# VHH binders against Tryptophan synthase alpha chain (trpA): the designs that were tried, part 1

All scores and structures are predictions.

Target 1, 293 residues: Tryptophan synthase alpha chain (trpA), of Haloarcula marismortui (q5v140)
Amino acid sequence: MGLERAFADEPAFVPYLAAGDPNYEASLEYVEALARGGADVIELGLPFSEPIAEGKTIQNAIVRSLEAGMTPDRFFQFVEDLDVDVPLVCMTYYNLIYQYGEGDSESRSDSENASGETASQGPRPFVEKAAAVGIEGLVVPDLPGEEAGPLRTACDEFDLDLVFIVAPTTKGDRLERMLEQVSGYVYVQARLGVTGAREDVDDATEDSLARLSDWDVPKAVGFGIKTGAHAERIVSAGADGIIVGSALVDIVAEGHENGDSTDAVADRLEAKARELKEGALRGAAERPQPERT
Structure headers, positions and changes below count from the first letter of each chain, unless a header shows other numbers; antibody chains are not in Kabat numbers.
F, E and O are the ipSAE of ESMFold2-Fast, ESMFold2 and OpenDDE, as the mean of both directions, binder to target and target to binder. V2 is 0.75 times the mean of E and O plus 0.25 times the DockQ between their complexes.
[cut] marks letters that were taken out.
Atom coordinates printed by the task and the answers are left out, and those that the model quotes come from them; centres of patches stay.

## First folded at step 1 (VHH)

Design b01 (framework vhh_7b2m_4)
Fold by ESMFold2-Fast, scan of step 1:
Structure b01 (fold): chain B 293 residues (1-293), chain A 121 residues (1-121)
Amino acid sequence: as target 1 above (293 residues)
Amino acid sequence: EVQLVESGGGLVQAGGSLRLSCAASGSIFSDYAVGWYRQAPGKQRVVVASITSGGSTKYSNSVKGRFTISRDNAKNTVYLQMNSLKPEDTAVYYCAAYRDYGSWTPEYDYWGQGTQVTVSS
């Protein structure tokens, strides 16, 4: 699978931005800046028109993207217009994926469907288009592992990886089902522990990484990662990569609010990306030699 | 749409107690992990206690045994009971929340405005 290669030689840095935030042209430059800064995989948020309540920073980014005219078809054009060599992953809701397949329906006089609509092919049309424009994986936060079968089948047909988010609360049978559907990498939602005046990786995160070590899929850890020092701690604890969203989205938001030039914001994103990647590399260098059998 | 509002801060003498409340608006608060952070003048903001959506708790070494975090999902409120307060506990206290599952980026997504706690010697 394609995305696993990004984790093979060194810890991967996986930044997230909402595609089209704050507008199409600026967003292209921001994503390209993250690639120059050392991103190994980039997660691109495709906004959903009926959004589930998300964190304020991400929700505001989605609102800016939607107000700038982002749609699934415009997202696919955005991916085609990007000048980056790193793998791209789409993060979106399952309802959008499924609706894309139904949105192209035509009235058919011989249809068994009473409305003449086609409930055709489920997630397949979206996955097919995503593959055609160069998307190599999907992150679908609202899709439970037990319901992922049809999407996994479509991803397998078009050679896309399917990434799942594993929370500290995800255990037992549900975790097993999720890991059976995952490919590319697993998004490990970690909690940073507290030791006095500093934040460290907590025992639960270390236990999760140890428990997941029997699975070959790379573990990319995300939660509250804002600095290279933070990235260093997460990787030194055993993560195969780091995922960073809100810290980068905040740079976009602040630049937009302040009326900063696209180039100035892109430079700031590139510098932050480099800081985070360098932190991850330091963390790997500090790690004891791994013994996995 | 989730908004966090802290209350219960104030001036207290060393050895005293305060209970902070973090009240949330929004129907999905029970799905959130919540942390209490503090920031003293000229210092970094640090987390002092956290509680997961399932009720598991974690404490910093500086407050362990003195502070207790709890939640009441029926009231959409998280509490921080602070006992045996020391002058070193003087800070602005912030409530922060993030989605345990289903978040696109599992960082603290929502922050309150903060509530001042001052502990006199």
Scores: ipSAE 0.006, ipTM 0.176, lowest interface PAE 10.0, mean pLDDT 80

Design b02 (framework vhh_7b2m_4; at its last look DockQ between E and O 0.57; V2 from the best seeds 0.00; counts 0 for: pae E 4.4 > 2)
Fold by ESMFold2, look of step 2:
Structure b02 (fold): chain B 293 residues (1-293), chain A 119 residues (1-119)
Amino acid sequence: as target 1 above (293 residues)
Amino acid sequence: EVQLVESGGGLVQAGGSLRLSCAASGFTFSSYAVGWYRQAPGKQRVVVASITSGGSTKYSNSVKGRFTISRDNAKNTVYLQMNSLKPEDTAVYYCAAEYLGYGSWEDYWGQGTQVTVSS
């Protein structure tokens, strides 16, 4: 069963970390700590060496991971080295996915054709490898739904889910086309990036969830969640799950800057994960239980 | 180091104008939304105007039609043009930059600049 199973009985907590931040060995411990803390799905960032329009927190995590030697092949090994039993999702960028199959003419991979025509492979070699190591889904923030056909086809072949981001500006025909390509869950961006009170849920979350209420896909919200109270408010407003990245990446970054031990940082991550998951559970208890169908 | 520096505050008579500036450094400013906030004595800090990375603007009802927010990404600066000022506009004005991405919520705040409107 796909990633939607993580949302079936209770609200899902979906943490994100950049894989290999601040180094390979510590990052394994950090991801495993999130699982112990109650993660239902873990999103792993696969760093991309080209310029990426990310915020400073995530961009710095990507840089730390790249400086510690992370590559796509090391990422796949990282996934194999993880000792977790929750679904793993890879978050990366379409050019990395496409280039993975195109850039190595000196060695034969199992995914290269015998003629050396690597350009005919598209995203399939990446998706095949991701499936082989146990990745169950992809998030590709820079891929619009109308261009997702080749990736959707590869994901269908290897039984990976393809998760899309829905912004407040995603409407009408564009929203419909995107939702035709999504599987697993959808990431709902509930607002347009206007700073507000951190402890409150605004009407934008409810409006965004209402726009999607007719679509049979779990709705995970990733706006501004740093505390169990934030998680509680968002789930009580109707979200099926929460996605948390920068708050957790900040814990890793602070520990690295301060020279804290891996164990100390892992403990903080586990505790924060527990706080967030418990908040999500409280939020669900504040609304009618969803019918299981 | 991330830094936001407000300037352009001061004393102005009712009906007058001021232009506030918020200069940013230490991050990719063009990817961030920016808001202007104000805090009157004894009150909570509230949003006045905001502008997204793509240039879309929003205003509180109390300033709509009188204030204009704009950005110059080449200078990493956001402006608040404040016209037809009223005594109730007296406050410390703060700028804040915010990034919202996949799983990411970051914000940075300036130290504030005083605006005083006399009758």
Scores: ipSAE 0.172, ipTM 0.579, lowest interface PAE 4.4, mean pLDDT 84
Fold by OpenDDE, look of step 2:
Structure b02 (fold): chain B 293 residues (1-293), chain A 119 residues (1-119)
Amino acid sequence: as target 1 above (293 residues)
Amino acid sequence: EVQLVESGGGLVQAGGSLRLSCAASGFTFSSYAVGWYRQAPGKQRVVVASITSGGSTKYSNSVKGRFTISRDNAKNTVYLQMNSLKPEDTAVYYCAAEYLGYGSWEDYWGQGTQVTVSS
């Protein structure tokens, strides 16, 4: 059963952390703390060294991870070293996925195509390794739906889900192409209204979800969720799950800056995870129960 | 440290013009949507104009045709050209940067600049 199972019974809490932030050992504890706190799916960021269009909070986390020595190979080891019973999703950029197999091709001398061009193996080597270490899905923010064919094929071969991000501006044919290729769940980006008022959050969430109403895929909403109250509002508005990154990454960052112990930071992450999950559950309880016909 | 610093506000007569600037630092400006908000005395803060990272612009109905938002990514600056100013435009104007990332939402605000339009 794919990642959809995480959404089947109750709203899913999907936290994000950069793997290896601020270091390998602490990051393991932090991910495990999120699982203990009630995470249903955990998204792990595989840092990429190229300038990426990320927010400052996540950028800083990526930099810390890279400085601590995170690599694709260490990332896969990291996943194997995790002691969690929660599905894991890798979030990274397409170039890193695509290039992962090129390093191994130096050792495979034999498939030199006649033109001396090392045939780029495409995304398959990365996906195969990801599957082997227990990753169940991928999020590739910079991959357009139109170009996702090779990755989708590889994911199908190894039974990984391919999660897509739907921006508020994503409409028409582009949206349809993404949704045709999505599996597991869809990340629905929503904008918090300037007022942060409940009504604005509700309206924004409803509008975002309405665009996807014809598609039978779980809809996880990322909306700058920081508190259980935020989670409650988003789920009450109809979201199948919540995605939370910055609020959790900030806890890691603050702990690192303050020199807090790994245990102390882990405790905070666990507590925050509980808060967010409980908020999501409260939101679900507020939904009008479909009239049992 | 993230900073947004507004400038260009002041006192102007009705029908006059002002150009607001907001200088950003401490983040990848080009990746953020940026906008101008205003708050009049006793009123809520409201959006005036916004521009996405891709350059798409939006305006409130009250300022359409009078105000123009633009950005210079090389200078990490967003501008608001305000023409045909009215007394109703009197407010503190705030610059904001917003990022919608995966699992992340970030917003940064300036301290604001006073715009006063006299009748």
Scores: ipSAE 0.073, ipTM 0.531, lowest interface PAE 2.9, mean pLDDT 88
Fold by ESMFold2-Fast, scan of step 1:
Formats: sequence, C-alpha cells, structure tokens
Structure b02 (fold): chain B 293 residues (1-293), chain A 119 residues (1-119)
Amino acid sequence: as target 1 above (293 residues)
Amino acid sequence: EVQLVESGGGLVQAGGSLRLSCAASGFTFSSYAVGWYRQAPGKQRVVVASITSGGSTKYSNSVKGRFTISRDNAKNTVYLQMNSLKPEDTAVYYCAAEYLGYGSWEDYWGQGTQVTVSS
C-alpha cells in the first residue's frame, strides 16, 4: 500500500520545502527537523529553471536552491543522503521529468536517427531514478489529467503514486480524468481569492471535500494553513490531511536573511511542524464519531 | 518589497458611489487572488468581495448587487466599485492579495482606506 497508509489512522501532516534551500547541507537538516516534528509525508521541491508563475516565497526558495547548485542528479543524491523514515514525494514540472533522460546513453533506444540522436524515452528515466533513490510519489502541478497517461504508466511500472491538485474550478470530465490518474492522495485547494476569513476557510473546505466525497483517495488540504489553529479548523471540517509549504519556506527564508545558524532554523522548523501536527490532531478529535455498534 | 496601497476612500452621502483602488508592487500580481475586506469600529474584519487570478468573483450577502470587484493585471491594480452606499458600509476597507499554489499560501495586506457614509 502506498502513500494512502499515511492518512489511515490520523490526519497526515505533509510539509513542503524546496530541496537544497538555502544550501545542500542545511536543507538536509531542515527536512530531518520536519520529520522529527511529526511529518507523515514530506514533499521535496525539485527546482526548475524555467520561469513559472509562483508566489514570491516559493519563487525565492527555488532561486536560492538553484544558486546553491541544485540539479536533478544532485536532488537524487540529496534524497539518498536524507535520514528520514517517512515517505518522500517529489514536486516538479513535467518538462523537467520528460527531458531528464534525453541524451543519457542508458536511456537511448535502438531507434537512433541518422544524426546519431535517439527518441526520448518520455518520463520513464526520471521515474526509474526517483524510485531507485526512494521517492514514493510525484506531484506535477503543470500536467493536466488528460495528458498524464505516459507518466501514470511509468509510475505504475516503478510503484510510485501520482498526486494531483483539485481546484474548486476543476469539475466534470476534467475532474474524472484526473481522479482516474491519481494515487496516494489528492491536494484539495479549498478556496480561491480570499484571505484570513475563518468562516470562508471552513465553508470552502467543506464544500470542496463534499464534491470529492465519492472518491476514496485521501484528501489533503493545502490552503489557509500557517498555524496549528488553521490546521485544526481544516481538519475539523473533514480533511484527511494538511499540506503546508510557504509557512515553512518562510522560516527558511528568514533564517537565511538573518544569518541564523542551521541548528536554530532547524529547531524553529521542528517546533512549527509540531504545532501544525498537534493542530491537525485536535481537529480530528473534534469530529463526530459514526454510530456503529 | 511587497506592497498593497489602497486609495479612493472618503466621505459620501447615503445612496452615493465610490470606487476603491488597490495598487500592488513587488510580486507577480496576475498570479494572486485579491480580496476586499472591511472593519467597522468595535467589529471584526469581514470579507466584502474577492476576485481570482482567472477573474471569478465572490461577494458577501450584504453587498451583493451593489458592489463590483474587478482587476487590471497590466496596471497591477484591483478595484471595488461601490454603489448605493448605506451608513452601515462605513468602515476601513483593506485590500489583501493571496497566492494559492501547491502547498503554498501567501497573503499580503494593505494599510486600509477609510469609507464614511453619512445619513
């Protein structure tokens, strides 16, 4: 059983950090601190150099990681060097996945063209390497469900889960195609366009979860969560887990800007992780129990 | 530096109109959802209207049909057109921008602009 087990007994806490931010060694300690703080799954961002429309916090983290020398092969070394006992998920963009094996002699086919070039092996070389180093799932935010077939096939071959994002605007045939490709868990974006309102967060989360209730895959909410109180609200509204990125990335960014020691920043990450996990556990305890025997 | 600056507030008589503007800088504005909030003396801050990066809008029941939110990404600006103003619309109005990415939640707030509606 894959990543679904992380959601089975209690709400899962799924933190995100950009791998190698602000440097390789500090980032290893930061990820390990999240595991000590109670992470059930950890999402590791593999930086992509192409310009993308990202929030300032995540974009700055990507820039710091790239400036510190992060590459796909360095990322796989990073995963091998991590000392954590929780499942690791890679978040990256499909172009990086697709292009990873291009020009690699081990990925070359017998169908070499007249110029000595070979046809791309698609996503398979990346997925094979990810599995070999211990990645258990992929999140590919830019890949539509209707185009996910080749990546899903490679993930099935190497036993990786494939996580998708469900926005409130994702409905009908598009939603069905996406959910047929998803495994492990689904990221639920609970609302669009409004900040800070507790009532809106709770209602939007319930509405989004109700829309997905016919699907058995665990629902992890990745919006509106900076504190244990936010985590408690989201889980009490029905979420199977929480995904938290920018609040943790901000701790890394602030420590880097202030020149704080790696140990001090790791301690803050561990404390914030514990706060978020404890909030999620409180939220689960507030749900009504089904009447059974 | 990320900044949101509200303008267009002021004093208006009941039944009048005002147009608020929120000018954004220091981030990729087109990727952010934007909301207008208000806070009256002695009350909690509440949401008034919101607009997604794609242009979808949402309104509180108290302003639906009277207020219109819109955005101009070329000018990094969001607007709130307020019509048929009532004394109970008197409040400080705040602009907030939010980024909704995978695992990423960022929000930025303006300093607010005062709207006073006389009877």
Scores: ipSAE 0.055, ipTM 0.440, lowest interface PAE 5.5, mean pLDDT 84
ESMFold2 (binder alone), look of step 2: mean pLDDT 81; pTM 0.817

Design b03 (framework vhh_7b2m_4)
Fold by ESMFold2-Fast, scan of step 1:
Structure b03 (fold): chain B 293 residues (1-293), chain A 121 residues (1-121)
Amino acid sequence: as target 1 above (293 residues)
Amino acid sequence: EVQLVESGGGLVQAGGSLRLSCAASGSTFDSYAVGWYRQAPGKQRVVVASIYSGGSTKYSNSVKGRFTISRDNAKNTVYLQMNSLKPEDTAVYYCARDLYYSGPFSTYDYWGQGTQVTVSS
């Protein structure tokens, strides 16, 4: 099992979309288009009703998904309705995970409440349901490694990978503790130059990849990757994969704003996915090979 | 271990000014973008102003010309100077740290607890 398989033979392309953006049916076709375009793992954003601010593009996608009626149970149905063969990863907030499956006296009937009072089982009910519908990993940006014990335990029980995020400043004992808990892949957050005009790979990102080289877990780099040329640059710098959200979410947003057909937007997503995957493959071919094994 | 602490909020009359401070402990701001966000009752948290590691700044349209974000790396502090305050500026204001460029889902790394700003009419 394990999401590591997606990184074994070539650099992985890991696209992100908010599930249910701009509506349930269109979103199914968009995710399937990313799989056709060469996705090796797909990250699906599950919105939370009280979202914390994110980059404008992703936050707007979360808002469109919520306005279209997305809920945790609708998300699990969405995953079941998807026709893809690539591993799926859920990206959401820990509070949503923890609250899933908890009893609520106002929402349950008298008979159900009398029979169905449950103590909090922590993250377990969410993880169990995610595994049942085919989710293979979780990314939980708001949960520090130091507090991940209960979620890690539930993920181990149901064979889900738990992806952690490494910032350029994550070093020493904190990095060691986090990497002891990571499975699947590591999300390496990147800075891309000091100004947008330069768009060069930050030395801090290359340093992070070098520091992580002793750990046998795939490193996928995420930031504002928009083109195959960006993907090529990142992979040539040492990344085992690329994570791309905003560029793909922008295609969805523009199609929605313009009133474009679902098929037209899906075709654009598939073409962009193929561009990004091909860029990653070119980057791998350009990497120095110190010695042949 | 890393902690962001906001201060400077309070009750102010429309047209007044407040200066918010965000102090970091356990880490520095100099390698990160830092943003001020706000959340009004019943609304989602939205970005107000950002200052990037290279010193460039960005403002939401609703505050441009009235608010100024700045940083003092020697004091490990980011400020939001709020002038010409309006009742619609009433919100809890949060400090957040992120990378220069956002990841696919979020730009924040650490969040502060928030500080309440109330602007009376």
Scores: ipSAE 0.011, ipTM 0.228, lowest interface PAE 9.6, mean pLDDT 79

Design b04 (framework vhh_7b2m_4)
Fold by ESMFold2-Fast, scan of step 1:
Structure b04 (fold): chain B 293 residues (1-293), chain A 122 residues (1-122)
Amino acid sequence: as target 1 above (293 residues)
Amino acid sequence: EVQLVESGGGLVQAGGSLRLSCAASGFTFSEYAVGWYRQAPGKQRVVVASISSGGYTKYSNSVKGRFTISRDNAKNTVYLQMNSLKPEDTAVYYCAVDSWYRGTYLPEYDYWGQGTQVTVSS
């Protein structure tokens, strides 16, 4: 598998759902529906009690997941219980990753904390467990590139990719340092709407992709992609893939609020996934194909 | 240019009602989730209610059953109907647009003016 491989032959579709939203069993069926709908990589949100980097729709999904009893250990069980063939990526916050490791420091301090005056295992225990259950990459929105060294080291030890988010404001030396540490793909946040005269989604996407043009890592664009037509526009502008969260999370939220059956919501998720994947494929067909030599 | 303009606040007696409006411009309103926040003197700004692009609503426990959020995509407007108002509801009310981006922390949103003041007398 490997996350970069998912982008090699066609634009990748990367859906996001909060694991365990609105409950454990329904969430399993929803993730499996996204895989049937054409997902190439799936991002699974591991909820944290202090979400600091999520929009309101995703924050609401995280709250539903937490209210349904999701924990890090239950998340790892959820991953083991999933019946999907596509690579899985965990999205969570660095404090949760680090706290998971801190809980184990007393039991492992005698054998693993050599020469330090303070017992600490850093992010390693979380990364080790994530690899063991089949997670192939991490997205950690609250961790700056310049502070990612210890997490990058742990990911390298267990062969996990570390995906970074590039905001519209990230540029210059900071962008370069971040991209030297990224693996698998880079999450490109393109802005919808702008302060000023220009209100073009394509312009925002093109500007974001231009900043990354010297780097061979796949560029997956996320931000405001809700329909196949949006996916088509983003991919035709040069994206190697699309990341879609809110549109799918809204389907889960609306089904939960309305009391819809798990099967009905899963069917809607599969249909939306197929719509988004087909849009991305149409967008790729509109781009000049480089000749292979 | 992205703009959000709040209106409809005022002075009302406990048990009364007010309807707040937030007019949006400069972006494709129908594609975004929008929410209402409030800030009382000396306190942090807190969420009151939100509505997704698809119409799914969520409310804080303090206003559930009393407040109703709705949207009119044709008018690029989000509303907050406030019923059974209490002195504790006194605050400046702000609307905010969700960026639709997973993993984005936006401590500020584009909004015009300083919100709309709601004062509930005992």
Scores: ipSAE 0.000, ipTM 0.148, lowest interface PAE 14.2, mean pLDDT 79

Design b05 (framework vhh_7b2m_4)
Fold by ESMFold2-Fast, scan of step 1:
Parts: sequence; C-alpha cells; structure tokens
Structure b05 (fold): chain B 293 residues (1-293), chain A 120 residues (1-120)
Amino acid sequence: as target 1 above (293 residues)
Amino acid sequence: EVQLVESGGGLVQAGGSLRLSCAASGRTFSDYDVGWYRQAPGKQRVVVASITSGGDTKYSNSVKGRFTISRDNAKNTVYLQMNSLKPEDTAVYYCAAGFYYSPWSGYEYWGQGTQVTVSS
C-alpha cells in the first residue's frame, strides 16, 4: 500500500470525522466536502459502543453516529458509497476489529466473551473486508505496539498501513518498538493549548519532531489546530502533515444542534478544510530548505 | 520515565470483592489520565474503566454499578474497587496511563497486569 505517498510532495492535510455523524447521508456529503476542500488522507471513525478514552466532542460524535444506526457492516457500505479519490483510514477499537465476522457463537448480546475460547480468525476478517472496500490504513488507539503483531500481520497480508500514535513523552525501547511496526505515517500528539506558564505547545511539538527525525516515516501532527495560521505554524516547525479532528467535528455538531441544512454544513466544512490546507502549504514554503550535499 | 505496577489481584468467590491498585513511579502522576483494561483467556484486551486527571470517570456497561475507579494523587495511585464479582470477570487486569490524552492518542504507559480469578 503506501499512505506515505500522500506526504511525498507537500504537507498532507488529514481531517477526521466520525462516519455516520449525524446520519448516514449527511456524513457522506461531509466527508466528500473535506475531499473537495483539499484533504490528502481522511480518517473515518468507526463508532464503538464504549468510547471512554475519547474527549467530549468526539464522544458526542460517536454517540450521534451510533444513534443513527452505524455498525461495522454499514460502515463498510458507507466507504463503498463515498465518492472520493483520497486514501481513507479507519479509526476504531481493537476489540471491534477482532470480533468482526465471528457470528452468533461470539455474539456480544450474550456477553463480551460468549464462547470464551477458540476465536480462530483474529483480526483477519475485518482487515480483509476493509481492504476490499478501499480502506488503506488503520489507527487503533487502544492497541499497544507490543501487542500489535497479529494486526500487523493481517495488514501486511492485505496491504493496509498501520498507523501508531506517539505521545511527546514516549522514548527509548517503547518508541523503538512502536516505530518498527508503524507504516504509512505516525500520528505525533502534541499537548493542546499549552502556552505561557507551562510547556509551550510549539516547543513540545518541535521536541517530538526532533526525536523522530531519524525515522523516515512521515510525521503528521495532531494539535489544537483551528485555523490556517495554526496549520502554517505547525508545518513551518517541521511537520510533514496535520491531523484535525475536533475543529471539524464541532462544525458538524453545531450544524446538527442548529438544524442547519446538510448543504450549508458541507459548505462550511469545505471552506474550513481549504483554509487548513492553504495554511499548511504556506508553512511548507516558509520552512528552511535542508542543505544539499 | 514512568512505570506502572498493578497489585491486589487474586482468587475470590463469586459475589466477593477485590480492590486493585495501580502505583506509578517516576514523574508526577496527577496530570495523567488512567484506564483499567482486562484480557480474558483467548480474548482481546477490553476497556473496563477510566479516570481523567480532573477526576471524571467512565465505565463499561459490563461493570457499571459494580466497579468504582478512584485516584489518590498524593500516593501516585489509582484504584479499581470491584464488587459483586462474577466468573465472567476472570481476566488479567492492566493499568494504563497517558499524559496527553486525546481522541486517538492512546495510553503511553502500561503495567504488566494482575490476575483476577473468580470461582463459581
């Protein structure tokens, strides 16, 4: 596969939306608007019933999607129904991946572990289906690098990239283990909104980028990016791309709360995507060129 | 660097209680978001409960009303009080902590796990 191609010639803009938020049809138009706005890769959240690790904005988006009827099979149909040319990445929890395709013997309605033993297929059925509908990579926030072997094997079989999230404080052997298994790009998390009295967010981001500089994999920074000016700043600091979730999810949430038309919300998403992409491009133009030997 | 060590697991009869502890060493703990996960034999690891640095708690549906997560920042420790234990709660329980938690950041530190066995 090769999600790294999206980062080769210019900084990549990687927006996130929960698939099916606030409903299936509107969500299709919203994702398509992000592609028109300049997205280079799109991350689609496949809702899981207990997203306790998510912040309120993303958690509410997941709840709206689930209440509108989103399931793994409907998510795969959603991907097939999308009219976009950019690579799609699925973000979901590992237990959902592992249990997909198990059928009645492993039904969650009985208990979280109905049969108890001999789930033989592992993550393979999910990865096979994701590849078949056109997903090119996975982000699995609840799966530690040291436990990622079976998922990495399935991803390799079907040519999907496996994206890992690196916190600013992750170092040493743990970082090495994660980076040996990452493909496509790495999500570099910076602490959001810290300025003044505490660690500067730009300083933390620069430290993370410097620490990862010996690795060839593209670094996409997930930071409190709301405007093109923020995107410009992050890319000028050395990021190969930007990941933006909450700012875009908030546009969906506000439109839903206000009863705005799907077209109006899609137009706002496209405009914000364009602003963010243009900011990233300006940041790249301002970056010092590496010395040529 | 931070290390997490779980303790308090063991064998208990159905209907009994256990209190798990997750002790952190190294850097200050008060800024961390912390979660408890469990992995039953032959199954994947699943989330049980979480607590933010600000003290907000969340629980999986399977344990809501029976388990309580809490924290004592002065002791760098997070607890999982498990009441009304069922055989289905049998698993290795893992503590996980993250300093800069976001929608897809994950937890950066994990313990080695502690075994909980609930007999019928």
Scores: ipSAE 0.011, ipTM 0.313, lowest interface PAE 9.3, mean pLDDT 81

Design b06 (framework vhh_7b2m_4)
Fold by ESMFold2-Fast, scan of step 1:
Structure b06 (fold): chain B 293 residues (1-293), chain A 121 residues (1-121)
Amino acid sequence: as target 1 above (293 residues)
Amino acid sequence: EVQLVESGGGLVQAGGSLRLSCAASGFTFSSYDVGWYRQAPGKQRVVVASITYGGSTKYSNSVKGRFTISRDNAKNTVYLQMNSLKPEDTAVYYCTADYGFRYEPGSFDYWGQGTQVTVSS
């Protein structure tokens, strides 16, 4: 079912953009360009305010989206307005999900008024709305596996996959608890060289893939993938797919800063997506064929 | 205003030791994963060592057992202790920090300007 099918026939390319960056209409065209470029699943960031210093690529994208008026309800409208056949995954933070049903979904007053808080329906209202508009999965980076029960239950009720991020530090009992809750695919974090192709995959990537080899869920490797050569290296090492955020977000940021047309930026995104997908396909072709006697 | 400033590089004979430091400013250092990469002449940058915001460490096979990465969040500094240096360790060493792991799939947020390490006989 669900997102797992995107990984069945060939390595999946999973790009990320913040929904509504740098504005609603341009962002629609950018996401559609990624689909034309060969995306197999698209992750859409639903912006959440963080007390993190400015200058960070994805944080700056989130800030641009928020300043352009993005809200949870506007995000759901954005998903409905998208003209793509590719499965969509929402990446956001558990506090936003949990608070969506609390009252005014656009309010940020909960951090001010803890004593007056009413009982919540938990994550259910958000998950129900996400399913209704066509979201097929959630990535919630701030939610530990041991706390994921209510969200997993809501996802099961509305037939959404719940994707977890496995970091190099996620091992033992914590890893097993995350994998009890995961569906669709696993986000595997990796560190790569930041220029050109690498001849060897770094130790963290190989270690992470080896730790997950006993589980049948597809493993999509992300973090620091910027070129087709990086994609080729990661897939040749055993990844079922690649996740790419910053390289694509940087194209949006540069186009916005330079005042480039939406069409020109969309063309660059489509070309970069095609480069990354082609790299992944080359990596799959280079895998050894194990003897099956 | 974000800065990563590397120091501690230099010329050293094979078998010697160096300690690299990277001083961070302009962001919440304790929330970031930090790492060391190196780039030899005519080659691509490769990972050397990393340490998460939680203190977990990873090393490339080429430096395992010889190098130690550590961090001091009170001083916003990451260190790379380099022992038993070999001529093949000669490279420009770069400090990096990103908010990956929890919040930022696929992002390298900040890089230093690099510090040269030269190992001779």
Scores: ipSAE 0.005, ipTM 0.184, lowest interface PAE 10.6, mean pLDDT 81

Design b07 (framework vhh_7b2m_4)
Fold by ESMFold2-Fast, scan of step 1:
Structure b07 (fold): chain B 293 residues (1-293), chain A 122 residues (1-122)
Amino acid sequence: as target 1 above (293 residues)
Amino acid sequence: EVQLVESGGGLVQAGGSLRLSCAASGSIFSYYAVGWYRQAPGKQRVVVASISEGGSTKYSNSVKGRFTISRDNAKNTVYLQMNSLKPEDTAVYYCAAQTYWGLDSYYSPDYWGQGTQVTVSS
C-alpha cells in the first residue's frame, strides 16, 4: 500500500537502527519497541564490510551488527522474525544489493580462480527477496540517480519504493534526475545549528523544503534530530515527517556498554520514540489546521 | 556540480608503491569529505581511506600504516599514497566526494569517479 500512505494523516516518525545491533535477539526487541513508541515507518540498516565512511555512532552500530554475525540472508530472516505492523525499509549499499544477485559471494570467495561465466542479474534477486520477506522500500545512500535505472526497474517489478537522500549540495539537473526516480518519500538532510548554544533548525531547512515543494512526494527531514523539541521545530517548518538515527543508536550503544538488560534498553527506546513522535505532532498543531475535505 | 576523475593506477610488483590522484571540477571542493574506495572482482566495494573537510584522516585496518590520504584544496585534488603494496590490494579504486554532518550523521556520498585499476603482481 505504499510508503506515501504513512505520511497522509499526520507527520510520520521514521526511526533507524542497524539490524542485529548489538545481537539478533536484542535487536528484534528494540525494533518492536520503536513500533510501540509510535514509528510510522522503520529503516533497518543492513551492514556491509568495514564502514569507515559513516559518522562514529552509526559506524559503531554497523560494526557491532557485523561482529554479531549479520549477513544479507540473516537480515531477511530478521525481517521475517519481526512482530511489527509498520512498513519496513532497508538501508544498505548498492554493491551489496548487486552482488547478492550474483549468488553467494562468501562461498565464491573461497574459489576466486574458478573458471566460468559471471552471471550478473543486477539488483533483481535482492529486490525479489526483500519484497518476499515484507520490505516495502529501499534507501541506498551510495547510488547516484544517474545509475539508479536498473534498481528502479527491479523495484517497480516487485512494488518496492526507492527513497533518495537529498543533500544540501544536491541542486539543478542532478536534483531533478533524482526526484524523477524517487518514490515513497524523500530523505531531506536538515542542517541544525552547531554554533554555541544554538541547536535549532536553520533557514536552510525551510529553503530546502520550499525548493522541493513542486514535487508531489512526502519530505521527511533527518540527521541530528535528538529531542521532541527538535522534531517539533522541523515539522512546524513544513516537514511531512522526521527521520531519526543517531539518537536511537546511541541508546543501544549506551545500554550495550553499560551491560543493561534488553528490557531496560527497549523501554528507553520506546520512551524516546514517543518523545519524538509527540514532538512531531505538536509541530503539526502549530500550523493552520487544514479543512477536512 | 562536482565531477571526479581518478588517475595513477597501473601494474606494480608486490612491495612497490603507487600514488593515486582524484581530481575534482565544479563546485567548492573544500566543503566535501573525500573517500577512497576499492572493489575487487566479485567483492563488495569497500572504503579504504577518508579525509574530512578539516583534514582529519581515517583508514581501514587492512591499509593502516601502508596508505596515506592527503588533500590539496588549491588544486582540487585528493591523493592516496599506497606503499608496501600486496597482491590483495588489486582492485579498481574509486574516489567519492561526500558530506558529513558532524560525528553522529549518516554517510551521504554525493559524487563518484569512474575508477582506476590497480594490479599488484606477486
Scores: ipSAE 0.006, ipTM 0.286, lowest interface PAE 9.9, mean pLDDT 81

